# VH-VL binders against q8eqq3: the designs that were tried, part 25

Target 1, 246 residues: q8eqq3
Amino acid sequence: MKIHIMIAEDERLAREELMYLLQQENDIILCPSAENGDQLLNLYQEYNPNVIFLDIHMPGINGIEVAKKIRNEFEDKDIIIIFTTAYESYGVQAFEIQATDYLLKPFSEERFKIAMNRIRKTLSTKKVRKPKVDKLVVNLDEKMMVIDPNQIGFAAREGRTVKIHFISNEVIETKMNLKELEEKLSGFPFYRPHRSYLVNMDCIKEITPWFNGAYNLVIKDLAESTIPVSRTAAKGLFDALQGVHH
Below, E stands for the ipSAE of ESMFold2; O stands for the ipSAE of OpenDDE; V2 stands for 0.75 times the mean of E and O plus 0.25 times the DockQ between their complexes.

## First folded at step 18 (VH-VL; framework fv_lerdelimumab)

Design X2 (at its last look DockQ between E and O 0.01; V2 from the best seeds 0.00; counts 0 for: pae E 5.5 > 2, placed apart)
Fold by OpenDDE, look of step 18:
Formats: C-alpha cells, structure tokens, sequence
Structure X2 (fold): chain C 246 residues (1-246), chain A 121 residues (1-121), chain B 109 residues (1-109)
C-alpha cells in the first residue's frame, strides 16, 4: 500500500524541494499540499494522510499549534508528523507532540531518507498492531456500498429517510435509521447532537451558541453545514469532545 | 452554482494574437486557482496553463510556453489567456476550469462550455 | 513531459461493469482525476483523489490505483454513461504542471 503524504509549507521553494525528494520514493502518494495551518486542517479532514510534513513557521497558526490541534482532535488516528524547520530550537516541542522526526532546512537528502525509513518502520509496526478498521456497509436498493466512516460528515433524518452526508458534499440515502447507523459506527467518533442528526466529531469546525442553551455545529464539509445541538445533548457533546467517557 | 463562461474565440491568421476571457460566478473567485484546457477538433483534452489564486504563480504546457500568458483580475472575477504567435495547431475549443481547492492548484472540478479558436490562413 | 496512456476505446454491455485504466509515471505519486465528456459538451469531473466523487455523480462510478496506474470503474453501466473518459494528473516532469490521458471512448451496448 502507498503511503499518503501531505505537505504543509508556506514557502514555495521549500515545498517544491520536499515534493522533489518525495517523488523519488516509489511507495508514496502525494496528497494536496497546504500553504498554511488552516488549509492543512481542512485538507487533512478530507484526505486523511498517513504522514504530514509540517513546517513550524507558517503564517497564522504555526505548525506546532496545528500539530497539537491534530493530536487533540484526532487522537484515534495514528498520524505521523514530521516537522520541518530552519531552527533547531523546536526539538523539544516536537518531542512533546510525539513527532516522528524533525528535519532541518535546507533539506538533506540523507536526512530525508532517514526520516522516510522511520516513517516506514512506524507504519509497519502500527499495521501489525492495529485491528482491521471496520468499514460501514450500507444497503442501497440492490447494491451494497462500502463507506469509510471517516469520510462521513454527518447523517440526518430527512423526512422518512436517513441521508448520509460526506465531507465532499456527496449525499446518499440509506434504509437504516440513525440508531442503527450509530450502532454500526460505535468504533468511530460519532455523536448524536440532536434526535435527527448524527455527527462525526472529527468533522466539527466550530461550535456556536444558540438560543436557550442550545448550540450549532459547523461541519468542515464544503458547504459548512450547520447542525443543531439540543440542550440535552450539549453537555454530553463537550464531554465527548474532551475525551470524557461516562 | 459555479459558472464559467468563456469568450473571445474566433478565426485568426497564423502569427496573430487573440485574448480569451473567462467570467466566473457562483464562488469566491479570488480563492481558487484557475486553468485553461484546450481540445482540438476531434482530439483529446490538453492542459494549457494554470494560475494561482492571487496570480503570483503561473505555469504553462511546453506547447504554449513563451507564447501564451495566463492572467486574472480578481476584482472582475475574470480569467484571461493572451495567445500570441498563434499557430494552426492552436486551433481548439478552449475551456477555463476552476481548481478544486481554495488558494491552491490541485486540479480542475468545474468547466466552462468553451470558446472556439480557429487559426487558419 | 509526462504521459498518461489510455485505451482508445472500450465497450460494455448495459448493466455490466467496465474498467478504464490510465497508466503513467505521474500516477506513481499523484492521484488521478477522471472526466466524462459527452459529444458537444464540456468535460465533467466524475472522480478525483483516487476514489472521491463530486456531488451529483452516481455511486456506480469509482476510482482505484495501483503502481503507476489509475482506474475508473463503472459498476452497472447505463446508456447515459456512453462518453469519452479522460484521466488527468499532475505532471511529474515539473511542478504545478498537469497532463491528460488520450481519452477512452466508452460504448454501451
């Protein structure tokens, strides 16, 4: 299997240099690159790379902060982070966020190769230990669709049917009810913010206050969909997001 | 709805110049890279050029490099293709296409209907 | 310049499955996008990011990759699927360059 790699780098020349090095590898595929932290977060949500080469010094949110966000929001994901920087002083921070490696600019081919070997070793070790990720099988009339739950933004009961909304804005209709869907997705970070909705917590971009103690969720899909959070579900949502299990 | 409308096509003699325009609507034009793609009559698609969201970066196919110039006016939501030193082999329907991702160039997703450019003596 | 190669023509019986394959060095490291073009119409994106479908594209369309190849699969071909299909990817010979395959004419029988 190919290693899906994403680059976050605001400097074109540095980005191209890294792309050049990566293109020499036969077992990698390059995801779209990000030029800042916000873009990385969006692209990460869509493509779910195995590895991120992350520049610490980017405009806006810096690479360390982005990495922290990724680690905090996607704890169940075994993402490999390789920091890239011109400064050696960030080694401690890289360690704190469990970065796999730390590459100094300008990139050394030899050092890059070492990093790649570490990546491969890490992935090999994880593959051996990780149980098979279950896919969601949805019956669609006369055919079955196999869905990656990580690609689901949310599901909604619309009328008499449940629609699954993907982060790509694709929508499919299922014969399953939300409860059944929730049960099938029990191994994934889904939450019921409302009786009519099931949301992928990894796809929550923003939480905004609403009336009477309710909230709205903004999803990281292309449409930036808004999902209501009931008052009764609000407390549980925050606990779930913080990793508190009741 | 994302919409792209090409204009400026026509019949021109070899060696002459032509400027194509692409009017964009239905999305934040200034946030996306844009492409030109052409298709000769009865032939396949050929990528021509790309420009970044802010116009700072441009790339061209070898077949048009040095002759064609891609540009954009974000205030007018318009993409341009200046075609100089036109050749018979430049005869094609020219499509403008929106890049898939914001502030980047990761491939085309929405296309215009195209404008025909005919280079003939 | 990198090249992407496709079979010029393929046929499929109505309701059957067909796979259109694209091959090229660029596909070793980059995702393929697939475009459908019907006569007299502009191309329409049907698959990107290996196996992502834009909104409005039927689920019978799917994408896959292996080695230096990418494939578009239509599971349960419909009459309206008759069209030219083009693969596209970044060009490995340079940065921010793009390349199309030669196109495959799909006939639905």
Amino acid sequence: as target 1 above (246 residues)
Amino acid sequence: EVQLVESGGGVVQPGRSLRLSCAASGFTFSSYGMHWVRQAPGKGLEWVAVISYDGSDKEYADSVKGRFTISRDNSKNTLYLQMDSLRAEDTAVYYCAKDRYKSSWYGMDVWGQGTLVTVSS
Amino acid sequence: SSELTQDPAVSVALGQTVRITCQGDSLRNYYASWYQQKPGQAPVLVIYGENKRPSGIPDRFSGSSSGNTASLTITGAQAEDEADYYCNSRDSSGYHLWVFGGGTKLTVL
Scores: ipSAE 0.795, ipTM 0.876, lowest interface PAE 0.4, mean pLDDT 90
Fold by ESMFold2, look of step 18:
Structure X2 (fold): chain C 246 residues (1-246), chain A 121 residues (1-121), chain B 109 residues (1-109)
Amino acid sequence: as target 1 above (246 residues)
Amino acid sequence: EVQLVESGGGVVQPGRSLRLSCAASGFTFSSYGMHWVRQAPGKGLEWVAVISYDGSDKEYADSVKGRFTISRDNSKNTLYLQMDSLRAEDTAVYYCAKDRYKSSWYGMDVWGQGTLVTVSS
Amino acid sequence: SSELTQDPAVSVALGQTVRITCQGDSLRNYYASWYQQKPGQAPVLVIYGENKRPSGIPDRFSGSSSGNTASLTITGAQAEDEADYYCNSRDSSGYHLWVFGGGTKLTVL
């Protein structure tokens, strides 16, 4: 019914502007404001707000780090986080943290009302099952990319970077390591045939023997790619191909 | 008393580099974001780049991205613009400007007098 | 469009009221600021946050906005108000991040 909102903003004039906008809304209770990340975490625990408006640039730990602590350490997946910032570069991280909105300064009163409507919609839908969106989001240097995992043939560590090879023959570099990729793909049929490779098992076309109990894989539509299967991984690969439960 | 003074402009050939400086005085430089804005002769204003108060974030206009680098030295109260791979269309007066807020960016409230950069073929 | 559109020129009789407009899709989401530039001089901020006036700017300057339009109003225009006026805001359509309007030359008759 009543929405308990907390703000974290270290610039007095910006804090007062946001407080003024919030106080015009009839369905909110404004918690005490924070001026830094540590103060926010203390007030959050004391007042238990529904919503945090969180400036990214604050003294001490920044707003992205604060949001990660709330999501990961306090395990609060229900709190609504609205980031405020003058920079677009945090949009990918806001998406990854599941922020409800990302307000670029200097936002207008109209834009603020859109954010408030999203807050109200999100609160009304948290009790309703949402459609599952099975997409992988990867961070590229200047943008993020939304990927269908079924289009990935394999990923490989090549030098210092991990390259994701699509069945279309396109290749994307990511700063994620193979362990992080494997974790994000745990709901999909991926396997580690070698310490430097992660393969989409649905895309394996051929398996050929190699010396000393090893094998090579050929991926559908990636005709020139051969992927090694180490001796220690071979049994696990064959077991997974025959015994995958889903 | 609040003042910004640009320097480092001049005449250069296309493909060359220049480094602009902006000396700040009369305010706490490290508390504010800073901008570069340019104006070609007889033309309007064009925003170039911005840097946050602590230098942790930078943004650039598409026309200069990859060629220009904004930076600051808060211990020297100085803003910089490194301009590489200069082109004829970069010919302009370059202004440095102080943001009104360190991270809210509700206007550029103090401007320098500008420094002229001319890129001739 | 991703641009902020201003009329290139407007005139006002001495002592009369003039309105300079700035139109752009981004203004639905972002406040505009306004700058005055006299010949051979650096720009001066006259309005920020749609309608706020910095200290030292005369009361005759005011700002407003509605939808995709921001306006600068000069009530009781004086000879020294003759200048170019630029609006500035974020560019949400083209990701140039910040954008100025093309400028409006105000002539005081």
Scores: ipSAE 0.183, ipTM 0.600, lowest interface PAE 5.5, mean pLDDT 83
ESMFold2 (binder alone), look of step 18: mean pLDDT 90; pTM 0.931

Design X3 (at its last look DockQ between E and O 0.58; V2 from the best seeds 0.00; counts 0 for: pae E 4.3 > 2)
Fold by ESMFold2, look of step 18:
Structure X3 (fold): chain C 246 residues (1-246), chain A 122 residues (1-122), chain B 109 residues (1-109)
Amino acid sequence: as target 1 above (246 residues)
Amino acid sequence: EVQLVESGGGVVQPGRSLRLSCAASGFTFSSYGMHWVRQAPGKGLEWVAVISYDGSDKYYADSVKGRFTISRDNSKNTLYLQMDSLRAEDTAVYYCAKDRYKSSWYYGMDVWGQGTLVTVSS
Amino acid sequence: SSELTQDPAVSVALGQTVRITCQGDSLRNYYASWYQQKPGQAPVLVIYGENKRPSGIPDRFSGSSSGNTASLTITGAQAEDEADYYCNSRDSSGYHLWVFGGGTKLTVL
């Protein structure tokens, strides 16, 4: 049975390269292509594709916002979205939208085949309902506190102690170091972007480039907090946001 | 009503040039790709050329590449085909056609003109 | 390019079902569109996007595809369906190049 694939890409050469790669596959059929976000939304509704290869940097409504509309307004959780871009800086947002893969331009044949295999696996696999994330029990000076890890925005070393910053703007102090806290948060989407920080990846709002290959993070509802991403942690952060494990 | 009207056909000697026009009305011309398709007398349809909605992309059949130039003037709602170095095999009725979509170019020409005859003979 | 192959002629009895086929490598990966042309008239789009009908096309017209083959099916053929039918799709030899099949003359008996 054929997989119906739609391309949303405004740059002719990139669109032609992707079409060339796709036409080598025997199990796909190409829907009409879109060159901007509004056109994609119209064609999506008309053709109901299984897969969208979606350029982030299209004119008008960008690809991230289009994907949000598909997920939220059309409530289509099953459509496979593969983001394409020339820039490595968008991995976090692809993760938040539950993109299946993230391809850098120019497309490599090897990475394209990996993406196609993931597409085929996803279409064949019955979706497993995710269980609710368990609560975390944290030792704080002779007492235990039960906290919901989803309420944690980030943790930071401040002097000799570690402080846990909640999305509510509440702060608690713990005698655990960041390594211990990271271990206790195993199974939750936390990442170490810097030796002095541990962040909840589900709470990342923005990632901005910084000098010398570093980045800054902004956490939801904690807009005054900026969290550094060291040069050495940057690749790992983007890989974790895409679901790729080093 | 959506309409396309071709003009500029006629009889011309081999090696000469001819310019076809296609006047569009009843739709937003600048939102759609446009095609030229020809049909020799008693023969089938042959795709000739396509131009994107803003004129930035142009593609031609091998049989006319280098000799024909497609263009458009969105302020005048007019599509053009400049045909240079005409050959006897270019003799055909030339249709302009509106693409259903502005890009991709593979899923339908939903409005056609009635055609204009070009005859190339000595 | 002449990558799309159609039978030159097909006949159908009035009220019966007929299938017109179109075969080519590009149909593996690209939708076909179908055009009806009556003598002395411009072509009319009858099917696009595999099985979609433009407004005004009767529902007796349908399309399908499998492998390298696209088909136009007319269920309950009417006298007015007598025409030439062309398939159209991308040409497998290049980007943004289009190709028509050679056409099929449908005779309604």
Scores: ipSAE 0.292, ipTM 0.664, lowest interface PAE 4.3, mean pLDDT 83
Fold by OpenDDE, look of step 18:
Structure X3 (fold): chain C 246 residues (1-246), chain A 122 residues (1-122), chain B 109 residues (1-109)
Amino acid sequence: as target 1 above (246 residues)
Amino acid sequence: EVQLVESGGGVVQPGRSLRLSCAASGFTFSSYGMHWVRQAPGKGLEWVAVISYDGSDKYYADSVKGRFTISRDNSKNTLYLQMDSLRAEDTAVYYCAKDRYKSSWYYGMDVWGQGTLVTVSS
Amino acid sequence: SSELTQDPAVSVALGQTVRITCQGDSLRNYYASWYQQKPGQAPVLVIYGENKRPSGIPDRFSGSSSGNTASLTITGAQAEDEADYYCNSRDSSGYHLWVFGGGTKLTVL
């Protein structure tokens, strides 16, 4: 099945460059392109693309706003959004709207190909009925607990023990270290943003900039727990969130 | 009612020039790209040229490039095709056609005129 | 320059289904539009955007694509469907160019 791709780009040269790159791919079909946000919204309704390459800087409604509108109006649709921008600073915003990737201008062929692979991977995973999520078995004192990894918000090393924090705000203590836990959760979307933390990426609500290139994660738990992201882990986190496996 | 009406066709000698017009009505002319398409007698359709909604972009088939000029006057809702250095092989019914979109990224001509016949003969 | 190829002629019995196919490199990445032309008349858009019908076009007309091909299908052919059918798409050899297929003459028997 062909991937239906729509471009929203006000700059002719950038639009043509994207078209050129996309035409090199055999499994895509190009929808009509938009030159602004309003046009995109109209065309989106008509052609229902799988993927949108969306310029952040367009006249009128900016790309981020348009993306938000699309997400709000079409929540049932798993549209893949790739932001295009001349500025690196929009990474956090891209995450906020669950963008699959962002491409810097001018476009590099290599970076484009990486984005395409992410698109393909995302589309393939959506088709795969999430296999029955394997349960995590944790040994507690005098009992074994069967845990749904999807219910875990994050795990933290607190002193000599690791505490598993559920999205329900329930907390359990385990004798496992974070590395062991990470290994057991290898089939789930967990990331080590810090040496003392393991976070379920699906439970990340917000990413906020912190000092010296670090970030804080806000978790979708009742407490809106904040987890630090080290500078060294920051790049990897964004890649992981975008489906890039190192 | 959306309508396109071509005019300006006729018989002309090789090497001469002819200007075709297409009058548009029933839609916002300035919001759509426009095309010229021709059909030689007993032959198939051949795309000739396209112009963007504002006239800023123009593109031509190789067969007419350098000889034909597409233009438009949005104030008059009129599309033009200036044909210079006409050849016998340019003999055809010429249709103006409305693009579905204002941009040059074409995915259909949804309105056609009835065409005007151009005959190039010595 | 890229080209679109069509069979020059096809036949279909009344009430039966016929598929007209267009083939070309551009169809790998672009939708095809289809036009119906009856003798002495201007072309009429019948399918665009792979499988979109303009207003007034019967639902027996449908479009599809596969690989480097696009197809127009008439399900339940009627006598009035006898016409020439042309596919059209963007030309892959250059930006901002368009190309028509050679046309297919459909005879309804």
Scores: ipSAE 0.747, ipTM 0.850, lowest interface PAE 0.5, mean pLDDT 89
ESMFold2 (binder alone), look of step 18: mean pLDDT 90; pTM 0.935

Design X4 (at its last look DockQ between E and O 0.02; V2 from the best seeds 0.00; counts 0 for: pae E 15.2 > 2, placed apart)
Fold by OpenDDE, look of step 18:
Structure X4 (fold): chain C 246 residues (1-246), chain A 121 residues (1-121), chain B 109 residues (1-109)
Amino acid sequence: as target 1 above (246 residues)
Amino acid sequence: EVQLVESGGGVVQPGRSLRLSCAASGFTFSSYGMHWVRQAPGKGLEWVAVISYDGSDKYYADSVKGRFTISRDNSKNTLYLQMDSLRAEDTAVYYCAKDRYKSSWYGFDVWGQGTLVTVSS
Amino acid sequence: SSELTQDPAVSVALGQTVRITCQGDSLRNYYASWYQQKPGQAPVLVIYGENKRPSGIPDRFSGSSSGNTASLTITGAQAEDEADYYCNSRDSSGYHLWVFGGGTKLTVL
């Protein structure tokens, strides 16, 4: 089955660039394109695409607002939204509306391909039963603990030890370093937002801008723990949240 | 009622020029892309040209590029096709067609009855 | 420029189902539109956006696509369906170009 894709882009050259890139894909159908938010909403109703490439900066209602409207009006539809923009600062907003990916202008072919793969993966997983989650085995002194990685909110380096924080607010101490832990959790959605932290991306509740291009993560634990995101890790975080693997 | 009416067709010699007009009514003309499509006698349909809703963008088939000019006057609800350097192979019924969308995408939902252009020595 | 290919002629018995197929590279990524043309008349849009019918078009007309093909299906052909049918799409070689198929003459027997 082909993926029906709609573009909303007011800039002709950017729109054509996306069309060009999309034409290289064999499993997609291009819907009529929109040049503004109102047109997108109308066309969306008519064609019901699987994916929208949405420019944030359009005349009239901006792309973020349009996306919110779409999400609110079509809650039962698993629409994949890919934001397109010249500015990196909209990453948080993209996250808030559960955008699948975030593409910067001018478009990189490699980045586009990553986005396409993410789209395909997202569409395929909707059909597949959630696989049984593998367990993490952690050595605690003379005992081994079997941990569900999905129950981990984040891990933090505290002094010479690493503490694993569960969403239940339980904390365990491990002799593993964060790198080792990260390797063990490679099959799970964990990210290093800071040199001293490893966060479960599925447990991120909010992303808040901080000073100098840094961010804070709020975790969905009882304590609503705050995790710092370094400036260097910020871009990668948004990519990771959107399924982009670097 | 949505309607397109072509005019300006006739018999001309090769190398001569002809201007076709298409009068639109029954819809907001300035909100849609417009097309010209032609059909040679006993042959199939051939797309000729498109113009955007505001006239800012124009595109042509290779067969007419450099010879034909599409234009529009939204104040008069009229589409035009200036045909220069006419050739025998340009002989056809010329249809104006309304694009379904503003951005000239997928489907000509309204057609005129066409006007015959005959290029012969 | 890309091209769309159609069978030049097909026939169908009254009340039976017929499929007219269009093939071309552009159809990999773009919807096809279908037009009905009767002798001495202008073309009429019958299907667009893969399987969308304009107002006034009978529901016996339907559209589908697969791979690099698009198809117009008439389920329960009527005598008045005898006509030439043309497919159309954007040209893959140019974003702002359109191309028609060669047309298919449908005879209702």
Scores: ipSAE 0.858, ipTM 0.921, lowest interface PAE 0.4, mean pLDDT 90
Fold by ESMFold2, look of step 18:
Structure X4 (fold): chain C 246 residues (1-246), chain A 121 residues (1-121), chain B 109 residues (1-109)
Amino acid sequence: as target 1 above (246 residues)
Amino acid sequence: EVQLVESGGGVVQPGRSLRLSCAASGFTFSSYGMHWVRQAPGKGLEWVAVISYDGSDKYYADSVKGRFTISRDNSKNTLYLQMDSLRAEDTAVYYCAKDRYKSSWYGFDVWGQGTLVTVSS
Amino acid sequence: SSELTQDPAVSVALGQTVRITCQGDSLRNYYASWYQQKPGQAPVLVIYGENKRPSGIPDRFSGSSSGNTASLTITGAQAEDEADYYCNSRDSSGYHLWVFGGGTKLTVL
């Protein structure tokens, strides 16, 4: 019963503030974020979110135009739209296009929780039959790649870059560091067994002891890959695998 | 009147190539994703390929991937399907179809009447 | 690989209600669209987004879904409803792929 939420916001700090607030909720999944109206329309069609947090003041096609297109041209009256704005004057327009709520920037926790409660009330009276669309988007040289996190076996730091290893044995390289990658995968069962590794716990096949209280992991279908588990991470790994949470 | 008209069908031998065209009129072609769908004689519909409104993204059914190429020319309001390495199993009526909006979530709302491709020795 | 399964044929008496079903793993996560095709004609969209009806489609056509099954229901079937019916949805085996069901021939008695 996870709520799939997409953010459209061109200002990095505002986007990160909203992501931080959303991460405090245990019943949501974040779709990839859009930085302009055209990107939002592409991602919306691709991921079919339940909720869009939509900045009115984006370059190009603005948030009001995007909402009108979704409601009228795409005829999607079920999607929940929460406008974000620095100006109170847009509140009347948000009502006229059937937005569920709007939030003034900078965001307050109190107003955000009110908006989340409205979202939950609205969804409790509607069918929640939307497709599951939760993907990771990474930048590669000349393109962006859309990745199914369930296909990732592990990621490893090699020098200045991170390599993502798929259970298919395919490997891609990203400029994201492991911390950024871990944050983007926070809704999936990934764990840091070592400062240089990030592992999909659903893909662990074997765990074998190693010297001094350390362990090695073998990933499903990646038989030649062994991943170290540091002494300090071992307890947390076993707790997570057995369903013990703090 | 929104209209799609396919052309370029015909009889070709296996291993040869053929290019289909779909001329669009009555709507803003560059605002919509476009699809190819085929139907073998006496059989059901089979989705073949899609191209995004600006041509930047293309996706193919496994049965044609690596052999067929979808493309569009928005200045000419025309959709194309380049079919290489044709096989007998590619024999079908080929339809072009328009997304209802920029998303197939709303279905394929306009179809052409189709063009027949026959692959035979 | 992913597929959408339809019964190959169903019959309905004139004026009665019929339900055509479409089953597949994709339908667990994606809505279906439905197309009507009469002999010698191109397909016509009759239902999109699970239960939405395009302009010009009679209100006797309705759609629904539950679990991995989508349904097209025709209430008060008319002689002109005799046709082949296809469901269509995203293919869960890949991103941005589509698949059609095998089709159901509806006969109105």
Scores: ipSAE 0.006, ipTM 0.413, lowest interface PAE 15.2, mean pLDDT 81
ESMFold2 (binder alone), look of step 18: mean pLDDT 91; pTM 0.939

